# Ledger of designs, part 307: VH-VL binders against q0atu2

Target 1, 119 residues: q0atu2
Amino acid sequence: MLDKKARIRTSREYRNVFEKGKRLSGRFLIIYYVENALDNNRFGFITNKKIGMAVIRNRIKRQLRAIVREYQGQVKNKHDIVLVARAGIGKSSFEGMEKDYIAIMKKAGLFARNANKID

## First folded at step 16 (VH-VL)

Design a29 (framework fv_dusigitumab)
Fold by OpenDDE, second read of step 17:
Structure a29 (fold): chain C 119 residues (1-119), chain A 122 residues (1-122), chain B 111 residues (1-111)
Amino acid sequence: as target 1 above (119 residues)
Amino acid sequence: QVQLVQSGAEVKKPGASVKVSCKASGYTFTSYDINWVRQATGQGLEWMGWMNPDSGDTGYAQKFQGRVTMTRNTSISTAYMELSSLRSEDTAVYYCARDVGYDSGEFYFDYWGQGTTVTVSS
Amino acid sequence: QSVLTQPPSVSAAPGQKVTISCSGSSSNIGYGYVSWYQQLPGTAPKLLIYDNNKRPSGIPDRFSGSKSGTSATLGITGLQTGDEADYYCGTWDSSLSAGYVFGGGTKLTVL
């Protein structure tokens, strides 16, 4: 699991990202990202009922947290990033989610170093 | 089969605008980004930017910021690239190309349009 | 001017092997995957190699790609007259201005 300090946890923190951040859409994810005044990145995760039942939503969140954790060290510093799961993500494989995340983060220019896709 | 068919050749005066279309077929239009690449006569390929047909999101090369606009009409699976304040240096063949970023996590262009010649002259 | 550097031209006789180099930096070739495009005279570019060394269907195994460090190489064996074309390398650049970048292109002449 992500370190507590690497998580967006409060409504105020989420609002700040949505209001001041940039938005990019992928196939399965939407990301909102904004620079923060910290020395670390923070991640937030949002799943809505359109994705499916609570069990599915919780699974998706766990998978997204795993993906973010895997590539956390490659993300440029000092960013708050919120991942919003799109409706079709429930039908996607873990690898599909991961590739989508990588693509979006590259388009956003948020990867600082080696962020290769899964071979 | 995947096809990208572009609009015909354009001749413009300096300062004018040009809008090139790219009609996609043979795949789900909203599932793949469309990129635009131009090539001046006798020169190399130059990437201009990407457009997400689903969301309308765009990312432009810095060189074209403020002068290029990439849009789409999803109902007819058509992407558009508009370049304003045309200069003689903008004379080139313009290509639309599909990338597979969302499928692979890496960007490359697997299908290309046939190209549109844009000539800017006084 | 191009972010990726290619030799402007290479030439060889039919049946021979040629290599085309593509030099970049850590922010592009170093961390990314390289693609190669073939452009026959008067035609649109065609994907030749992707993910450093993979061939799309229809591309013969005479064409090969490799990457090491911040450089990539396209190899063509058994050179044919029909291989005469311009070849471009390309990859995603993860610098502050994230975007796709091409090499300057290499004109291959079959003698």
Scores: ipSAE 0.902, ipTM 0.952, lowest interface PAE 0.5, mean pLDDT 94
Fold by ESMFold2-Fast, scan of step 16:
Structure a29 (fold): chain C 119 residues (1-119), chain A 122 residues (1-122), chain B 111 residues (1-111)
Amino acid sequence: as target 1 above (119 residues)
Amino acid sequence: QVQLVQSGAEVKKPGASVKVSCKASGYTFTSYDINWVRQATGQGLEWMGWMNPDSGDTGYAQKFQGRVTMTRNTSISTAYMELSSLRSEDTAVYYCARDVGYDSGEFYFDYWGQGTTVTVSS
Amino acid sequence: QSVLTQPPSVSAAPGQKVTISCSGSSSNIGYGYVSWYQQLPGTAPKLLIYDNNKRPSGIPDRFSGSKSGTSATLGITGLQTGDEADYYCGTWDSSLSAGYVFGGGTKLTVL
């Protein structure tokens, strides 16, 4: 579970990210992102009915929160980021979602530190 | 067999634009990003940017921002790179290359086009 | 000016061993994984090493890679005349100008 301070909670906050933010797509995820005026990063998550039944959507949302939490420390400060799951995500593995997330975040310039800690 | 086949050599005057094509075959075109890399005569490799053939999203190197446009036509599995306001310093071989980022979480170019020579002279 | 530093040239005799260095910073080599590309005269570059030390199918084991801190090394043993080429390291750079960066290239001459 992400800390409450790290979560986008209101429709107004989501709308701001969608309207003012940049968009980047991966295979399974779309991210919308914008700099904020806060001291921390905030994340939002969108899973729609085209992904599948509630049990699948709830699993995907839990897995995405776990991925975001694991890589939280690598994200550049002061961003609001919304992850939108694409219809095909239900057929992906956890590792597939993780690699997609890492690639998108790197291409967006949002990762400041090595996601894979090998030296 | 994965192949990237590029368009033929171009000769342009300063101030003109050039559009290079890169036709992909042997894999699902929309599943891998296409990058563009150039190499001036006797010089090293210089990354220009990436283009997602599924979404149309792009990321350009700062040096080329405002002069480069990367697009695709998914019906013919072809990527394009257009460079405008050409200068003599843009004389180079231009390569397209496929990256594996979405599979690996890391970027590297596993297949390259044969290159397109662009000469800019007056 | 390249972001990653390589020696401009290296030379050795057939059968010998050479190493080619690639030096960067915490935002590139220190940040992620390094790849190496071989460019034979008049041809497109070819992927030689990826993920610091892995070989694509068809690349012989006399080519090897390693990484320590902000530097990477390409090793070539049992040198052959067909190895005469330019060698480039490359990696993702996580700085404000996020994107892929290459080393300046090293010309290998087999004497």
Scores: ipSAE 0.769, ipTM 0.900, lowest interface PAE 0.8, mean pLDDT 91

Design a3 (framework fv_dusigitumab)
Fold by ESMFold2-Fast, scan of step 16:
Structure a3 (fold): chain C 119 residues (1-119), chain A 122 residues (1-122), chain B 111 residues (1-111)
Amino acid sequence: as target 1 above (119 residues)
Amino acid sequence: QVQLVQSGAEVKKPGASVKVSCKASGYTFTSYDINWVRQATGQGLEWMGWMNPDSGDTGYAQKFQGRVTMTRNTSISTAYMELSSLRSEDTAVYYCARDVGYDSGEFYFDYWGQGTTVTVSS
Amino acid sequence: QSVLTQPPSVSAAPGQKVTISCSGSSDNIGYNYVSWYQQLPGTAPKLLIYDDNKRPSGIPDRFSGSKSGTSATLGITGLQTGDEADYYCGTWDSSLSAGYVFGGGTKLTVL
């Protein structure tokens, strides 16, 4: 799981990212992102009811947090980033979500290094 | 029945902008994404981006980011694609196409507009 | 080059069978459904196959699709002169390009 300090927690903080941030859309994910005045990155996750039942939404949230945690060291410091799951994400594989995330983050210029896994 | 009807042919000079329209009928406009695909003479199909008519959200192919804008007017069920800073290489037929991948995680185009020819010449 | 590789042309006689291949990677065909589109000369593309192997209403059963690993195949049996067209495969690319990609197209000639 992500440390508490790396999570966007309040409705006001989410709205700040939506109103002042940039947006980039992928196949399954939309990210909203803005520089913050903190020493660290913070992530928010939105999965609305159009994705599916609670069990599906909870699985998606867990998988997205795992993906974000895996690649947190590649993300340029001092950003608030909100991941919004699109309705179709419920049919994606874990690997599909992971690749969409990497592609979007690189397009946004938010990765400080290539997000290559050691195989 | 479902129809996508596009605006007529355009002839533009280099450096100009062009805005192509795509009027949808026969279905709930806000329920399906609209995609734009172009095809230069004798060349293959090239995807440009998608636009969600409900939210207005867009996703553009990397090649076109910074030059393309996709919008809609829900009151007249019409999607628009505007391409700026036109070059001779932008001479192509531009298609709009309906995407049933909205809400499904699938991504395919079940209905296409007839195409709009855009010619960029000096 | 296109992200998805198709042969540039194929040919067969009327009544014969032809197959058109589409080769990609795990980032596109490997993760995502494949569709096929037919483009008759001077017309807009038309959906032939979606979700790897499904036909829209109105498409004859002599058109079929299949997928194995990172490659997809369009099959056409009972070939007719009206099948002369360009055929394109397409899918979502989950790699760094993060967009829909088409194959380069295959021109089918009925000899």
Scores: ipSAE 0.005, ipTM 0.578, lowest interface PAE 13.8, mean pLDDT 85

Design a30 (framework fv_dusigitumab)
Fold by ESMFold2-Fast, scan of step 16:
Structure a30 (fold): chain C 119 residues (1-119), chain A 122 residues (1-122), chain B 111 residues (1-111)
Amino acid sequence: as target 1 above (119 residues)
Amino acid sequence: QVQLVQSGAEVKKPGASVKVSCKASGYTFTSYDINWVRQATGQGLEWMGWMNPDSGDTGYAQKFQGRVTMTRNTSISTAYMELSSLRSEDTAVYYCARDVGYDSGEFYFDYWGQGTTVTVSS
Amino acid sequence: QSVLTQPPSVSAAPGQKVTISCSGSSSNIGYAYVSWYQQLPGTAPKLLIYDNNKRPSGIPDRFSGSKSGTSATLGITGLQTGDEADYYCGTWDSSLSAGYVFGGGTKLTVL
């Protein structure tokens, strides 16, 4: 996912999601999410040092962005969503991370089949 | 062997609360959500909500919002469902069930408790 | 009312085949995979089919599932007296407060 408008970029924007948002935990992921006043969704990604070395954290971030990009058409519009990787994610397969993401997004009520068209 | 064992039958008066327990064994309790489903006599299955035993997160069916509370005690691998302000319409068998959603990305219940009968006397 | 529609009853003789339908909408069956649960009299439900058409270990192949559009079907061949039970379809629904929904149930009578 390289689309700059679909990414949460500033510390203030991250703080807004953490302070005002709802929180749901999966097995490997935690999401924080809040409705925004924009015409699109924005995603943020956090991998902390408990996951492992930089090479592992960078791989996880790339894989999470790929998962988010693949399923962005399923996400209800007008949300800021931050994905926080849990310590155990480094031992998960790509499919394991994908399934965890799908499960938590569904439980959060953020997945919809008739999602808004994203360019 | 995965097993969910529920507490025994309860008889309550209207306006009371009931708390049903569901003790899990044979797997890592915190790895799978527990859902609660009820069934009135001669009626169908009705989903009440899910509870994540690791985080304590919950999601409740709209019908039960404000009356149901789902909790757990991880030290004894036990889930709880408390239903308050009981009415005669709450007379039912209450089941706990394990949800495989985090493994599959799709939700379904692979193991069920034996059920707890709750009777609310008029 | 149940979000998913099933016939209230079906009946057939031993050795015959029967199908049980489950009809929903784009927010449930059209969106998510369907599971089927068997409830023998006086017992808890048991998972019979998951992911539209997959069987858990121990479920015989005479039980099958299928899905087309917003409807799912449970098929039972070689009907046995021990199959007499209530059958429920179930799936995730995105249109409510995001939750699991069941069909109204179908009572199978083996004549």
Scores: ipSAE 0.706, ipTM 0.893, lowest interface PAE 1.3, mean pLDDT 90

Design a31 (framework fv_dusigitumab)
Fold by ESMFold2-Fast, scan of step 16:
Structure a31 (fold): chain C 119 residues (1-119), chain A 122 residues (1-122), chain B 111 residues (1-111)
Amino acid sequence: as target 1 above (119 residues)
Amino acid sequence: QVQLVQSGAEVKKPGASVKVSCKASGYTFTSYDINWVRQATGQGLEWMGWMNPDSGDTGYAQKFQGRVTMTRNTSISTAYMELSSLRSEDTAVYYCARDVGYDSGEFYFDYWGQGTTVTVSS
Amino acid sequence: QSVLTQPPSVSAAPGQKVTISCSGSSSNIGYSYVSWYQQLPGTAPKLLIYDNNKRPSGIPDRFSGSKSGTSATLGITGLQTGDEADYYCGTWDSSLSAGYVFGGGTKLTVL
């Protein structure tokens, strides 16, 4: 789980990211992202009703938080990032969401380190 | 069968613009990014940028920023690359290529168009 | 010239083995997986190796890839005249503007 310092918490903070941020779309995810002044990264998560029932939306949100948690060390410092789940995400696997996230973050130039481990 | 079919050869004068097309078939066009790569005569491959056919998002190599525009028409599964302010050094074969990044988390081009020769001469 | 360095040419006789090197940095080969592309004369490039060492369906096991640190290698065994081509390594580069980069290419001649 992400700690409280790494979470976007208020409607005002979400609105700031949407209004001032850049946007990139993947297959299952859209990210909005902007530099912040807080010396740490913060993440927000949006799963709207087009995805499905509350039980599905809550599962997706938990899985996205787990993915973000796993890769937070790769993200460049001082960013507010909001992940918006697209309608089709309910049909994806956990691995599918993870790969989509990695691709989008790399394209956005937001990863400072390799997201994939080479064994 | 996945195919990318490009438009025919173009001859342009310096200062003109050229727009190359790439028609996709055999897969869901909006699910994979299209990249553009060029190759001048006797030279290596040079990446120009990527275009997301679903969103219209793009990312261009710094060298081409300001001169390149990548677009698509989803109703006919066709990607476009327009290069403006043409110079003699833009004479090259231009390729479109499909990117598997959203499936893999890594970027590589699994299918390529046949190439479009663009000649810039006065 | 190129961000990734390859030898400009390599040659070997039919049936022999050949290796083609590709050298980069921590922001490209050290950061991302490497792919290899084969370009036969007058044709578009074709994916030969992806994810450092994996072959697409239809690529014979004579072709192999490996990676160590910031360098990658393409190996070809049982060399055939039909292998005469230009070979390019490619990978994602995380520095500056994020984007894809290719090696300068290696011309393989089968003597």
Scores: ipSAE 0.764, ipTM 0.912, lowest interface PAE 1.0, mean pLDDT 91
Fold by OpenDDE, second read of step 17:
Structure a31 (fold): chain C 119 residues (1-119), chain A 122 residues (1-122), chain B 111 residues (1-111)
Amino acid sequence: as target 1 above (119 residues)
Amino acid sequence: QVQLVQSGAEVKKPGASVKVSCKASGYTFTSYDINWVRQATGQGLEWMGWMNPDSGDTGYAQKFQGRVTMTRNTSISTAYMELSSLRSEDTAVYYCARDVGYDSGEFYFDYWGQGTTVTVSS
Amino acid sequence: QSVLTQPPSVSAAPGQKVTISCSGSSSNIGYSYVSWYQQLPGTAPKLLIYDNNKRPSGIPDRFSGSKSGTSATLGITGLQTGDEADYYCGTWDSSLSAGYVFGGGTKLTVL
């Protein structure tokens, strides 16, 4: 699991990201991202009923948290990032979600140049 | 089979705008980004930007910021690239290309249009 | 001017092997997989190599790719007259303005 300090937890924090952040869509994910005043990154996760039943939504959240945790060290610092799961993600493989996440983060320029190589 | 078919050659005056189209077929148009790459005569390839046909999101090379607009019409699976304030230096062949980034997490272009020649001259 | 550096030209006789280098930095080749494109005279570019060393269907095994550090190499064995073309490397750059970057291109002449 992500460290507690690396999680967006309050409605206010989420609202700030949505209002002030940039939006970028992938195939299975939408990300909202904005710079924060901290020394660490924070991640939020949103799934809605369009994805499926609660069991599916919870599974997707676990998978997304696993992906984010895996690549956390490569993300540029001082960012709040919210991941919104899109419809259809429930039918995607874990690898598919991972590739989508990587692609979106690259497009957003959020992976650090001096971070671990993705390839 | 996947195909990208571009509009015909254009001749423009300096200061004018040009809009090139790219019609996609053989795959789900909204599932892959369309990129635009140009090539001046006798020169190399130059990436201009990407456009997500599903969301309409775009990312432009810094060189073209403020001058290029990439759009799409999903009903006809067509991508558009408009370049304004044309200069003689914009004379080039312009290509649209499909990007497979969402499938692999890596960006490369597996299918290309045939190219559109844009000539800017007084 | 190109972010990735290629030799402007290479040449060899039929049947020989040639290599084309592509030099970048930690923000591009050192960060992302490299792709190679072949452009025959008067035609659109064609994907030749992706993910550093993978060949799309239809590309013969005479073509190979490799990557080490911040450099990539395209290898062509058993050179044929039909291989005469321009070759470009490309990859994603994670600099301040994230985007795709190409090499300057290499003209391959078959003697």
Scores: ipSAE 0.905, ipTM 0.954, lowest interface PAE 0.5, mean pLDDT 95

Design a32 (framework fv_dusigitumab)
Fold by OpenDDE, second read of step 17:
Structure a32 (fold): chain C 119 residues (1-119), chain A 122 residues (1-122), chain B 111 residues (1-111)
Amino acid sequence: as target 1 above (119 residues)
Amino acid sequence: QVQLVQSGAEVKKPGASVKVSCKASGYTFTSYDINWVRQATGQGLEWMGWMNPDSGDTGYAQKFQGRVTMTRNTSISTAYMELSSLRSEDTAVYYCARDVGYDSGEFYFDYWGQGTTVTVSS
Amino acid sequence: QSVLTQPPSVSAAPGQKVTISCSGSSSNIGYTYVSWYQQLPGTAPKLLIYDNNKRPSGIPDRFSGSKSGTSATLGITGLQTGDEADYYCGTWDSSLSAGYVFGGGTKLTVL
């Protein structure tokens, strides 16, 4: 579970990321990311009804939070990052989601240069 | 089988633009990014950038920022690379290549086009 | 000039073993997996090794890859005349401008 301080929680915070941030699409995820004025990163998660039933959406959110937590220490500091689940993610394995996350984060240049190996 | 077939050789004057095409087949075009790599005569490989055929998102090497444009036509599974303000130094063979980043979380190019020779001369 | 450093050339007689080094930094080789490409004269590059040490189908086990720290190595045993080619290492770089980077290439000559 992500710490409270590492979570985007308010509509205002989400809006800021969408309006000022950059957007990149992976196979299962879309990320919006922008620098913040903090010393820590914050993550937000969005799963809409296109993903499936509430049970599926909640499962996807739990899985994405687990992935983000796993690689949190390797992400460049001072960023707000929102993960939007794409259609079809519900049929993906956890490993598939993880690989997609890693790929898109690399493309975004959000993993720190001095970070541990991403493998 | 996966194939990337590129357009034919180009001869351009300095200052002109060139647009190279790369037609993909044998797989779902929108599922894999297309990268462009060039190689000057007798020189090494130089990565130019990536393009996501699904979203149209791109990422260019800093060296080519502002001068390269990577696009796609999904209806015909074709990727394009346009390079403007051509210089003699841009004379090279240009390759399109598929990467498997979304499958593996790692970037490497498992299939390549045959290459397109672009010659820039006065 | 290349972000990854390779020896410009290596040579050996048929049947011998050769190694090609690829040196990088913590932002590339030390960061992600390394791939190797073989380019025969007048042809497009071909994937030879991926994920540091994995071979695509069709690549003989004479070719091997390894990675340690910020360096990678391509090994070729039982050298054949058909192995004469240029070899490039490559990986993703997480520096200021994230992107793929290649080594300068190594020309392998079979004596």
Scores: ipSAE 0.894, ipTM 0.949, lowest interface PAE 0.5, mean pLDDT 94
Fold by ESMFold2-Fast, scan of step 16:
Structure a32 (fold): chain C 119 residues (1-119), chain A 122 residues (1-122), chain B 111 residues (1-111)
Amino acid sequence: as target 1 above (119 residues)
Amino acid sequence: QVQLVQSGAEVKKPGASVKVSCKASGYTFTSYDINWVRQATGQGLEWMGWMNPDSGDTGYAQKFQGRVTMTRNTSISTAYMELSSLRSEDTAVYYCARDVGYDSGEFYFDYWGQGTTVTVSS
Amino acid sequence: QSVLTQPPSVSAAPGQKVTISCSGSSSNIGYTYVSWYQQLPGTAPKLLIYDNNKRPSGIPDRFSGSKSGTSATLGITGLQTGDEADYYCGTWDSSLSAGYVFGGGTKLTVL
């Protein structure tokens, strides 16, 4: 589970990441990211209607939070990161989303520790 | 059959720029990132950066930041690497290579171009 | 120098076995998977091993890979004269200068 302090919650905070942050695209995900002045990382999640109906969007959000939670220990400290799901993510597998996330985070220079899986 | 075919050899004077091309065929060009790797005569492989042909996103090795630009033209499935302010130590063979990162979560180069020799001398 | 350390050269006789080491750190080999590339004189590198120990289609069984901690090893059995080449390990590095890194290369001579 992502802790409350690890979540981007306000429109102002999302806007800051979009306006000041860097952007990288994967196949299913786009990330926007900026260094923050806090003691921790924060994550935001955006899914839109083009992905599919609410049940699909809610599943995608849950799966993305699970992936982020699994790899949160590998993320370089003091970043705000927003994950935006691309159209077509609803057709991907969980593993496909996970691999896309790992690749884009590495290319962004945001991973600093060994990735571990609890499976 | 996956192929990456690079442009021909270049001879440049110090201070000039060179632009090397890499034409992809046999796969969906926008699905795989293209990396550039160089090798000076008798030296090892040196990674220069990656370019996402779908988004145009790039990441460059710190050593080349400010001198290298990686682009693409999706209509002809071609990637480009331009290196400016050339010095004699830039004399090398330049390779393009495809990575499978978005499929695997790990980076490795499954197909390579044949290489382009760039000689910087005067 | 390279952030991944390989011996500069190795030699063995035809039919013998050779191993090539690649030593890194927790930010590279200890963090992610290792690949190996073969470069015959005057040619582009060719992928030999990916994900520590997997072979692409067309690579014979006599090439193998392994990884332990922050080190990786390429093994070649049944050495042939056509194996004379430079061998490079490579991986992603998560340090301050995040990107792909290669070992310094090992020249294999079949004597």
Scores: ipSAE 0.774, ipTM 0.897, lowest interface PAE 0.8, mean pLDDT 91

Design a33 (framework fv_dusigitumab)
Fold by ESMFold2-Fast, scan of step 16:
Structure a33 (fold): chain C 119 residues (1-119), chain A 122 residues (1-122), chain B 111 residues (1-111)
Amino acid sequence: as target 1 above (119 residues)
Amino acid sequence: QVQLVQSGAEVKKPGASVKVSCKASGYTFTSYDINWVRQATGQGLEWMGWMNPDSGDTGYAQKFQGRVTMTRNTSISTAYMELSSLRSEDTAVYYCARDVGYDSGEFYFDYWGQGTTVTVSS
Amino acid sequence: QSVLTQPPSVSAAPGQKVTISCSGSSSNIGYHYVSWYQQLPGTAPKLLIYDNNKRPSGIPDRFSGSKSGTSATLGITGLQTGDEADYYCGTWDSSLSAGYVFGGGTKLTVL
């Protein structure tokens, strides 16, 4: 699980990322991201009804949090990042979501030069 | 079966712009990114940027920021690269290339266009 | 100069073995997978190796790749005259100007 400080918590914080951030689309994920004025990164997760029933949406959300946590040491500091699950993500494997996340984060330039994987 | 076919050679004056096309066939055009790579006369390969044909999202090498625009027309499976404010140093062969590594979280180019020669001369 | 460093040339006789080095840093080769591309005279580049050491269909096993730390190596055994070409390594770079980077290229001459 992500630390409370690493989570986007309020509707105002989500709105800021959507309004001021950049957008990048992957196969299963869309990210919105903006530099923040904090000393840490914060992540938000959106899984909508188009994905499927609550049990599927909750599984996807848990798996995305696990992926973000695993790679948090590689992410450039001082960013607010919102992950939006696209329709069809419910059919992906954990590995498929992980690969899509890595691809879009690399394309966005969000992985730091000397970032280390969290063990 | 997979092919990327580029437009023909161009001769331009300094200060002009050039738009190179890359028509894809043999696969679902929107499933894989198109990258652009150039090779200036007597030089090595230089990456210019990527374009996602599904979303239209792009990422450009810093050197080309403000001078390059990458677009596509999905109805004809064609990618475009436009380079403005041309200099003699932009004389090069320009390649489009398909990126299949995206699906695995890695990046590499499995099919390349034949190249388009752009000559900038006064 | 290029972000990735390759020797400008290498040469050997038919049937011999050659290796081509590609040196980078922690922001590129040290963190990302390496690919190798072959460019025969007058042609577009062709994918030769991807994911450090994997071959696309149609590439013979006399071509091999490896990676150690911040360096990658392309190996060619049983050298043939048709191997005379320019060889480029390539990888993603996660530095401030994130993007794909190529080595400067190595001209292989088969004498």
Scores: ipSAE 0.032, ipTM 0.709, lowest interface PAE 7.3, mean pLDDT 87

